VHH binders against c9jj37. Designs and how they scored, part 24

Target 1, 291 residues: c9jj37
Amino acid sequence: MEPLGLVVHGKAEPFSAALRSLVNNPRYSDVCFVVGQERQEVFAHRCLLACRCNFFQRLLGTEPGPGVPSPVVLSTVPTEAFLAVLEFLYTNSVKLYRHSVLEVLTAAVEYGLEELRELCLQFVVKVLDVDLVCEALQVAVTFGLGQLQERCVAFIEAHSQEALRTRGFLELSAAALLPLLRSDKLCVDEAELVRAARSWARVGAAVLERPVAEVAAPVVKELRLALLAPAELSALEEQNRQEPLIPVEQIVEAWKCHALRRGDEARGAPCRRRRGTLPREHHRFLDLSFK
Key: E = the ipSAE of ESMFold2; O = the ipSAE of OpenDDE; V2 = 0.75 times the mean of E and O plus 0.25 times the DockQ between their complexes.

## First folded at step 12 (VHH; framework vhh_4orz_3)

Design hy3 (at its last look DockQ between E and O 0.67; V2 from the best seeds 0.00; counts 0 for: pae O 5.9 > 2, grease 24.7 > 24.2)
Fold by ESMFold2, look of step 12:
Structure hy3 (fold): chain B 291 residues (1-291), chain A 124 residues (1-124)
Amino acid sequence: as target 1 above (291 residues)
Amino acid sequence: EVQLVESGGGLVQAGGSLRLFCAASGFTVSDNYMAWLRQAPGKRREWVALIYSGGSTDYADSVKDRFTISRDNAKNTVSLQMNSLKPEDTAIYFCAKRGYDFWSGYRSGTYDHWGQGTQVTVSS
């Protein structure tokens, strides 16, 4: 019989440790990145990047000129996340941390690193809590990560009042906020949800230097003003005079719902209760159809 | 104007304790994610601890169970209680505020403001 070859393996830890020592190490490096808003220099090795990552293969496919190579600028990735990506590319492993995993996930998506993306997604779900969930939702919406989005929405539905008070909620884009406002499963009363939306719009207004009403315009139709009692609608009108948030036409449609004693959505005033909707006397007619 | 002023650093013997304070002005600490970072001589600034706006916390592995980040919302301050200090904890410690880019819906950076730092030196 002819001998057959046998695959043998050396110890993994010394091999990984050797490769890890090259992360951000100018020794043998042949490319320098300038990463993030801090413009941190990070040294790397083209062969490892190109072999492990099609994005870097394409980015680094040209040879440097005869002079000093220009640094490659990656302005949108934080340095910590980029170093985590390098560690993964060099060693096929990386320690993930709750404080930075969303940035690593973002980089994995943008660089086409499918395995790292899936590992980050599993980690995010494992460490998901009230303080992280809105940021995770924003990442999911931005990059079309449907399974993460569904998980985040379900978490927020179960922890609604706490989640709506977080910094992450105030930092959501309108596109990320819309799935929440459309949910019948939120455990929050509509009066409180209106206050949360105003807080959200104020933060956006300050950041974007735009009026609160303009920031809120994409989402305010999802507020179910017909669920508010007349005294609450009156208070909302006074607040709206001081700081406009909701178009007066939307408030008028809620008043029409009260006057006609009908809650059908044909009047443009959504009236379906949420899981957290507190009872009010007029809610007795919201179940009536027009016939 | 956003300002962060650290204090409480000093020289301490190994095994000892220090408490760092960060006084913030120009913004509300409880509306933000606040962190402590440190920079040892010749090394890159590294993350130490984070407190989220909702009050949950994260710690670097090297300080977990020894350091505690906390805040006092009435005084608008962030603190770092450091126990069981080791010589490798010697560094300049910075209090930092995390940045945000609301319009894009994408975070554009990790930290956008920090103070001048406070020196912590741990003798063997």
Scores: ipSAE 0.400, ipTM 0.757, lowest interface PAE 3.7, mean pLDDT 86
Fold by OpenDDE, look of step 12:
Structure hy3 (fold): chain B 291 residues (1-291), chain A 124 residues (1-124)
Amino acid sequence: as target 1 above (291 residues)
Amino acid sequence: EVQLVESGGGLVQAGGSLRLFCAASGFTVSDNYMAWLRQAPGKRREWVALIYSGGSTDYADSVKDRFTISRDNAKNTVSLQMNSLKPEDTAIYFCAKRGYDFWSGYRSGTYDHWGQGTQVTVSS
């Protein structure tokens, strides 16, 4: 009978601790990264990175030409996030924090670290709150993380008033804002959404040095102006004259709804009520079905 | 013009307390993510505390339960109350405003504005 060989395991903790000690340790290091906008030097070991991550295998696999190896510049990843990535690569474990998990998630996605990505996603969902959710949504939309996107949208639907008041909301891309504005489940009145959208567009306008109306153009179509009362529409028109935000045609369509005392879904102006829509007199003539 | 000015640093004995202040101008602190970071001699700059626009706070493990970040909206200032100070807390402390990009949205790890820093020295 051939002796049966058995795989036996040593203690995992001392092993991981030993490897952790090599993270950003210049001892035996053979690569230096220049990380983030602050250009922080971070030391690592090519063989470890290459065996654990295809991205780094490709990045580091090319034989440096003749001369002193130049540092590898990674200017887009924050230092803290990069160190977390190294920790994971070296130890197969990582300590995640609420303040930096999205950065780590972003890095995981960019470096093709699927397991780390999943760990980050689980953590984000677990610690999700009103201050984090818009940033999380942006990351989800940017990288096509569907489950996270759904969770974020659901969270914002449930906490709409608070979420719309965050800086994170103002910093959303149009692509990230659109799913929110399309939602029937937002617990906010349309007048407030219009105000929020204006604020959002103003921030974008300032940052991009573009007119407010131009920045808002991709998203304003999702505003349900027909839900507004005549007085509110008049006020919106006046405001729009001072600071263009919404195409005049869209406002005109809302007025038509009032004049005709009917909602016309065919005209692309949604007349559907949101969860937070406040009742108005003219709503009795609109199809306020809730999906 | 956006400016951040730190104050309140100094020399303190171990176990003592200090309160740092960051006066902001050119923007509203209550609408932004504000952070305290510190850099000790020969060490990299490290994150200390963050206050979200919504008012939530977060802390590094090394300072948790000892430090408190807060803001005064009326004065447009951010503060860091530091209690039970240790020699290891000796560093230049910086106030920072988180940066953002309209198209990418999420850029938490970058700061678009920094103060000049204030020196905190904790003696044993």
Scores: ipSAE 0.021, ipTM 0.366, lowest interface PAE 5.9, mean pLDDT 88
ESMFold2 (binder alone), look of step 12: mean pLDDT 81; pTM 0.824

Design hy4 (at its last look DockQ between E and O 0.71; V2 from the best seeds 0.00; counts 0 for: pae E 3.6 > 2)
Fold by ESMFold2, look of step 12:
Structure hy4 (fold): chain B 291 residues (1-291), chain A 123 residues (1-123)
Amino acid sequence: as target 1 above (291 residues)
Amino acid sequence: EVQLVESGGGLVQAGGSLRLFCAASGFTVSDNYMAWLRQAPGKRREWVALIYSGGSTDYADSVKDRFTISRDNAKNTVSLQMNSLKPEDTAIYFCAKRGYDFWSGYRGTYDHWGQGTQVTVSS
């Protein structure tokens, strides 16, 4: 009776290969980016960027200018990550690598590419290990990626001593460190955690050119000093005289907890044990219930 | 002053081996992510191998199972053992340090490079 329309499809691989050949290809290019700290030139095609990405639609506009376009500078994205974004925009596919996936994820979030973001998240979870987990946690906290944050925290809780020794741990922001310090599931003793926090604060102090105590201030209340033995508190006081880290009032509150044999008489001195807390004689006097 | 100096390049026949070395000064290799990259004539620099501060490694698909990145913490050096070399491995090879800057927040790129060492694989 009536003619019927049928959607038919050509083979996907030759189509994708043709479009992939245009990634960073000056042929038919109508925009040039200067990308990353290396200031690498990357050629691209406005129609593909704009139709696939609202960020580029807004950045580039809808009409070419009357003259030669100026290069567009993208200083915060590494070239490898930007090329991965282009590959995805051009072909709806991309090969991800463990060494660069966090930068591709960052770009996906910043450019509003929701599907690429989800693909990167799946890949990060698959390749997560002790060497990557703290950097992944930082990205998750920076961009509010709750599922990734939960996975990273759980991983660190299971591998606490290893994770605290990594370069990634030393480079966490205070905001990323706080979920770790609040965790009752951390498999590390409080004496070791104080040492880790000092190492963390020293790195931040050197980078930010700030005193160690200022860098540590946002997080030190989460250290559970009441769990330390008196000899350990005494050693901490001596270390604190040489390199201030913890407000003296917090140390005094821990001593008060020892003297009164109750955690609830101390101020700002949580006495809840962690999974890694080693037993000490005075712990028998901490009469707070564990939640 | 941060410096990276590559060595060990040269001419080698296809199927042969070379070992590249990178001497680092001004920072500790084991505290950082260290990488090898390469640049063939007329091409952009491409990543070859990376060693994380904890010792795990990653390799580009094109060199996996043929190249091995390692480090010597006592000598503060990084090396790249290159086996079963192919003509497409011909390039200038660079040793690089991954940068992270609390101030900028920039991650995953390299902030210091060596001058490079030429590797030429003849067919």
Scores: ipSAE 0.447, ipTM 0.792, lowest interface PAE 3.6, mean pLDDT 86
Fold by OpenDDE, look of step 12:
Structure hy4 (fold): chain B 291 residues (1-291), chain A 123 residues (1-123)
Amino acid sequence: as target 1 above (291 residues)
Amino acid sequence: EVQLVESGGGLVQAGGSLRLFCAASGFTVSDNYMAWLRQAPGKRREWVALIYSGGSTDYADSVKDRFTISRDNAKNTVSLQMNSLKPEDTAIYFCAKRGYDFWSGYRGTYDHWGQGTQVTVSS
């Protein structure tokens, strides 16, 4: 009878600490990464990376040709995030920080690290605030992280005024901004949303070296101009003449609503009140019922 | 043209205090994410502190409760108050502006750096 062995466990902490000491340690390392725009050298161990991550298995599995193995360049991942990834791969633990968790999350998604992704998602939700939420929304939209997207949108709905004033908001993609502009639950007046959208478009225009109107074109249709008072529409028209943002046809459509004194059910969302919409005289003629 | 200029570095004894300044031009500090980073000799550049556009702050564990990042909107400057300095805080300190890609929305790098200011903490 072959003696039945018993699996016994040592202490986990010293084990993890020992492995953590190997992170970015050139001793016994057999691969060097050049990471980030800073081109930081990071040392690692092929066998550990390959056994813990399929991405690295594929990346490192090709036998280096005859000669000194050239460094592996990973230019799109920040160094701090990459080190966090290594920490997780080596120790099955990671210290996460508010300032870098989205970068770590991004790396986790890109490298197919599902457990790390989940840890990051939990952490993001836990530390979510006004300064982080727009960045988190962008990441969620970019990678199709539906639950995170919902949480971020809900948070922004509850903290709309503050969120719209952040740099994170100004840096959103059109794809990330659209869910917000489509929301009936934003706690902000439409006039403020128009201003915010203009600011957003200006930032994009400057960065992309494109006209403001072109940058804004994918999202401006979600602005509910019919909610604005006549004086506000006139002001918007004047501003639009100076700096085109909104198609003239969309403004004309808003004026038609005023002239007809009726909300056209066929017009859909453009005439619906948002949670933060301030009351105006002409709203009595609009179907502002929350569906 | 975007420029960052650090100042305030110097020699200080362990336990002492120092305040660093970063003067920004070409952009508004209050509308951006600003950070302090440091690089010790033979070591990689490490993040120290960040101030968000909304005014919230974040710190590396190694400097938490000792360092304070702040900004002066009127002067368009960022500051780093460093208290209870330790020899291990010796480094060149850099002020940086966080960048972004509008198309991807990705934020992960700093697009502008100063030349840095030397901080030396003696035992």
Scores: ipSAE 0.159, ipTM 0.647, lowest interface PAE 3.0, mean pLDDT 89
ESMFold2 (binder alone), look of step 12: mean pLDDT 81; pTM 0.824

Design hy5 (at its last look DockQ between E and O 0.65; V2 from the best seeds 0.00; counts 0 for: pae E 2.5 > 2)
Fold by OpenDDE, look of step 12:
Structure hy5 (fold): chain B 291 residues (1-291), chain A 124 residues (1-124)
Amino acid sequence: as target 1 above (291 residues)
Amino acid sequence: EVQLVESGGGLVQAGGSLRLFCAASGFTVSDNYMAWLRQAPGKRREWVALIYSGGSTDYADSVKDRFTISRDNAKNTVSLQMNSLKPEDTAIYFCAKRGYDFPSGYRSGTYDHWGQGTQVTVSS
């Protein structure tokens, strides 16, 4: 009977430290990555990457042709995020920072690193604030991270005024903005929300070189114009003449609500108040019950 | 036209202080993410500090508690106060504006505009 060996464990910290020293170390490296828009060279070890990540196994598994292995270009991942990924792959640990965690999260998702993804998600939730939340929401929506999306939406609902004033808000995709505009729990008045949406659309219009109305078209239907007072609607119409944002038909529908002094149940969400909706005289005729 | 112009660099002894300035034009600093980065000779460019549109700040571990990023909205400038400088802080310092990521939304910390940089040299 071969004597059964006993598995014993050394200290984890020195081991991890030693492996960490190999991150981006050209010594014994057998692969070079060109990373990010800056085209930063990053050195790594094929065997370590391949054993820890299927993405890299596939990427690196093709036998380099007889020639000098050409650098592997990863242009979409920032260098700092990529180094964090390597740290995790080499040491099974990672130092995360607020400024870069979303990039690391993105990389983790793209490379199929489930454990790293979870670590990043926990960290994001822990450090979530007004400046980070919209960016986090965008990432959540982009990659279908449902729990994070819910957390971000909840956070924005609680901190609506501040969140709508951030650059992160202005940089949201329509897909990320829609869950917010559909929320009954936003702590902001509809007039302010319309202003925020206009600002959002303007930024998009400038970047995409498209008309404001076109950029806004996917989301403006979620604005609840019926909540606005007549004077506010008139002002909106004037603004809309100068800079088209909202379809005229949608404004007309809001006026119909005023004329009929009734909310149309068939219209659904557009006549419901939000948590932060300021009271107006005509609201007594609208179904403002929180369902 | 978007422009960033750094100033305030120079030679300083270890333990000394410098204040860097970045003058922005063509956009509003307070409405954007602004960052300082640095590049030492033979080393990669590294992130140093970031100020968010909401005014919160973030720092690299290597400069935390020593450096302070701030902005002057009236002057449309970003500053980096550097205290307790070390020889390891020697680098060209760059001011940068974070870029947009449409239509996918913001996904990364990439920068769309950079200054020319200002040299900071810390002697031992």
Scores: ipSAE 0.276, ipTM 0.695, lowest interface PAE 2.4, mean pLDDT 90
Fold by ESMFold2, look of step 12:
Structure hy5 (fold): chain B 291 residues (1-291), chain A 124 residues (1-124)
Amino acid sequence: as target 1 above (291 residues)
Amino acid sequence: EVQLVESGGGLVQAGGSLRLFCAASGFTVSDNYMAWLRQAPGKRREWVALIYSGGSTDYADSVKDRFTISRDNAKNTVSLQMNSLKPEDTAIYFCAKRGYDFPSGYRSGTYDHWGQGTQVTVSS
């Protein structure tokens, strides 16, 4: 059953190129943004923004004339990411790059651009690697992107030693770090995980100008000190004296586990092995079921 | 005490090559994300290449397959090998260190330390 009329199409490339030429182009522009920490001017066209994006429709108003003064300040989005958003709004297409995709994704979430959000998520998964995964995890936790979070956690579980050594790991929020520390599937020994947590807390302490112990407080309970050998616990106590990280009460509970030769019953907290836990002699009494 | 010093710029004919160097002090290059940016006359500073702390790299489309970012951890330096140079590559080239990104702060693309830059001029 063919329709009575015909829909015909011109070539897509010249049409898209014409619209792309308007991105950040003062010709016919009727709004100027001041974007990012560098406060760069970006020229745009209200009609394209408003018809493609409800966020900009509300921001710029529905009526011609004075609605929102120009320039409009957008201080939280980097210029490169904002230009990518404009390209998508103008042409329904955009080239994504590994170095900036997480910022484009952030903007897509904040501006309510669901299709761009999904396209960015597909791209992140395609380019995910050890250098990107912790930053991607942070974005997923910040915006509640459950599928991305699951993919990042699984990747880190499979590449645990490498991922824990990245700068992205050091930049994780406590909320993003907690799912990792709770995982039984990390391929890392607990002695190494304690060192990684100390490195993480040192960076946070330097940046936030807070004590290491204060930065670490939200996450340290997830460290499974009962898995450490007595010599390792003694070394930890000496390190804690020089640079406090772990409350002494938590170290005491680990010593009680050794003294009483009991796992979960003695302390009531998880002492389960992780996938990467190296064997120690005392582990033979830690087979009690966690309740 | 953080310092970045670029060198290796100069005049070169189109099609030629240059290698830029960035000597870093006050921090360890391999623990950080290091980048090269450039600023042509009358244009904004733009990103050229990035090397992540884990060693992976990214490049702007305009330089991909012509430029190579690398680092020498023993000398604490970053370099940019530039091949098949074009007049459009004429700019002041800056070495930069990315600052820490935290969730409540400004994200991505923020560099907290810069060198003074080195001039690259590509003649027709």
Scores: ipSAE 0.528, ipTM 0.810, lowest interface PAE 2.5, mean pLDDT 87
ESMFold2 (binder alone), look of step 12: mean pLDDT 81; pTM 0.823

Design hy6 (at its last look DockQ between E and O 0.80; V2 from the best seeds 0.00; counts 0 for: pae O 8.5 > 2)
Fold by OpenDDE, look of step 12:
Structure hy6 (fold): chain B 291 residues (1-291), chain A 122 residues (1-122)
Amino acid sequence: as target 1 above (291 residues)
Amino acid sequence: EVQLVESGGGLVQAGGSLRLFCAASGFTVSDNYMAWLRQAPGKRREWVALIYSGGSTDYADSVKDRFTISRDNAKNTVSLQMNSLKPEDTAIYFCAKRGYDFPSGYRTYDHWGQGTQVTVSS
């Protein structure tokens, strides 16, 4: 009977440390990446990348021609995030930071690194706060990360006032903003939400070089204008004349609710209260069921 | 026009302190992500500190508990208090605004100052 071999294991830490030392080390490297907007050179090893990641296998699988291999340009990924990806590929570990974890997560998704993605997700959830949550929501929505999206929305619902005042909120896509505006659990008054939406649209308008109203068009229908008092609606109309944000028809529908002293779900003007909706006199005539 | 102008750099002995300033124009620092980065000779630029719009702060491990990033909203400035300086802290320090790149989906530094030289002698 041939003696059965026994698998024995060395210490993992020294092994990982040794491999980590190869990250961005030109020694024995056979590929150079030009990374990020700053065009940072990053050195790596084709064999390691190819065996650990299908993306890199495809990217690097073409035999370098007889000439000096040209650098591989990755112009979109930030250098810090890319180095974290390399660390993970080389050592099966990664040091994550609050300030950069979303970029690492994005890179992990783009490169098809499922395990790294999961590690990043766990970390994001662990360190989630008011400053990070909107950015995390954006990433979640962009890549269809459902659990993260739910966690972010829940967090924002609980910390609505603070979250709406962050730069992250102003930089949300319409797709990421929509689940927030649809939420009955936001702890903010509708008047404040309208103001926040205007600020959001202004930032988008500037970035996209589009009118405020066009940027806002996908999301403004989720604003519950019928919850506003007559004086608030009048003020909104005046503001809207100066800077168009909301379709006039939507404002008219809100006025109709006041005139008829009833809410009509069919009219596209939801009359449901949010958790943070402040009471107004006319609310007694609206169907303000809270789910 | 967006501008960032650093000041406060200089020569200091090991164990000493410096305070760097970044004056911003063209935007409001309190509404944005602001960061300090540094680049030592022959090394890549590295992140040092970040202050979020909400006021929370992050630091690189190498400077944690020694450096403090803050802002003055009235003056529209960002500061970096550097204590217990080490020779390894010698670098050009840059103030940067961290923005969002919509096409790529990554947050990046979209504006930089000219930098200020910090030299720590042993």
Scores: ipSAE 0.756, ipTM 0.899, lowest interface PAE 0.7, mean pLDDT 92
Fold by ESMFold2, look of step 12:
Structure hy6 (fold): chain B 291 residues (1-291), chain A 122 residues (1-122)
Amino acid sequence: as target 1 above (291 residues)
Amino acid sequence: EVQLVESGGGLVQAGGSLRLFCAASGFTVSDNYMAWLRQAPGKRREWVALIYSGGSTDYADSVKDRFTISRDNAKNTVSLQMNSLKPEDTAIYFCAKRGYDFPSGYRTYDHWGQGTQVTVSS
């Protein structure tokens, strides 16, 4: 019989603590990053990065170039998120916080760190609230994280009025906003939703330096103007003259529903109520199709 | 256009309290994410507290239960109540607006105040 080999283990915490002491430590460092808009210098160790992360393995190569190494610029990732990534790479652990977890998640996706991504996703779900949910939805849509997207949409449907007033809502992409505007489960009245869409489009207009109407074009058909009372629709027309948001044709279709006392989604005048739709007298005829 | 002006810093004895204020102009505090950060001598700038547009708050572990971020929407100000101050709290404190960088998809601090010095004597 041959002797059996046995794997034995030292204590993990002192080992991790020793490696943690090297995070952003110039001692023994052989690579320096310039990170984020702050352009902070972050010292790191190529062997740890390359063995733990294929993105860094490819980025850094096997040997430094001739002469003194130049810093590696990572111009977009915030320093706090990058340091969290380093902590994870060095120690296989990291403390996550609500204020920064979405940035760590974004970095984990961009660097191909599958385990860190999953850990961040679990943490996001645990800390999800009205203030975080729209930002989380944006990340989910950007990276195709379907289960997170479904969680966020369901949360927003249940907390619609509060969620639509957050900064995160105003900063959604059109692609992230569309599944919300298509939902019959939103607990918000259509008059308020039109105001939320205008606020959203103003933020996008300022960022993109484009007219509000051009920013809103991908999403405005999802607004269900036939649900508005005539006085509200008239007020919308006046606001639209001052700051165009909605194509005149869409407003015309809503007026036709009032004039003809009919509604029909097949005619491009969406009239299906949402959970939060407040009753109005004309709603009684919106279920009738055009004859 | 956008401006942040901090005030309320000074010298205090350990165990004491200070209240910092940040007056904002060019934007509405309650429509944005506002933060306090600090930079001690020889250290990198670190996050201290955040108030979200909806009013929820987060704190760094080192200040949790001692510091409170709040805002006054009528005055368009953010404040930081600092209790049980320690010598390690000595730093320049910055008020910052946290914005969204649309191209990168990251949140960053896009506007800063000039900072106010807080010195805690032992």
Scores: ipSAE 0.747, ipTM 0.910, lowest interface PAE 1.4, mean pLDDT 90
ESMFold2 (binder alone), look of step 12: mean pLDDT 82; pTM 0.828
ESMFold2, look of step 14: ipSAE 0.746; ipTM 0.910
ESMFold2 (binder alone), look of step 14: mean pLDDT 82; pTM 0.827
OpenDDE, look of step 14: ipSAE 0.013; ipTM 0.262

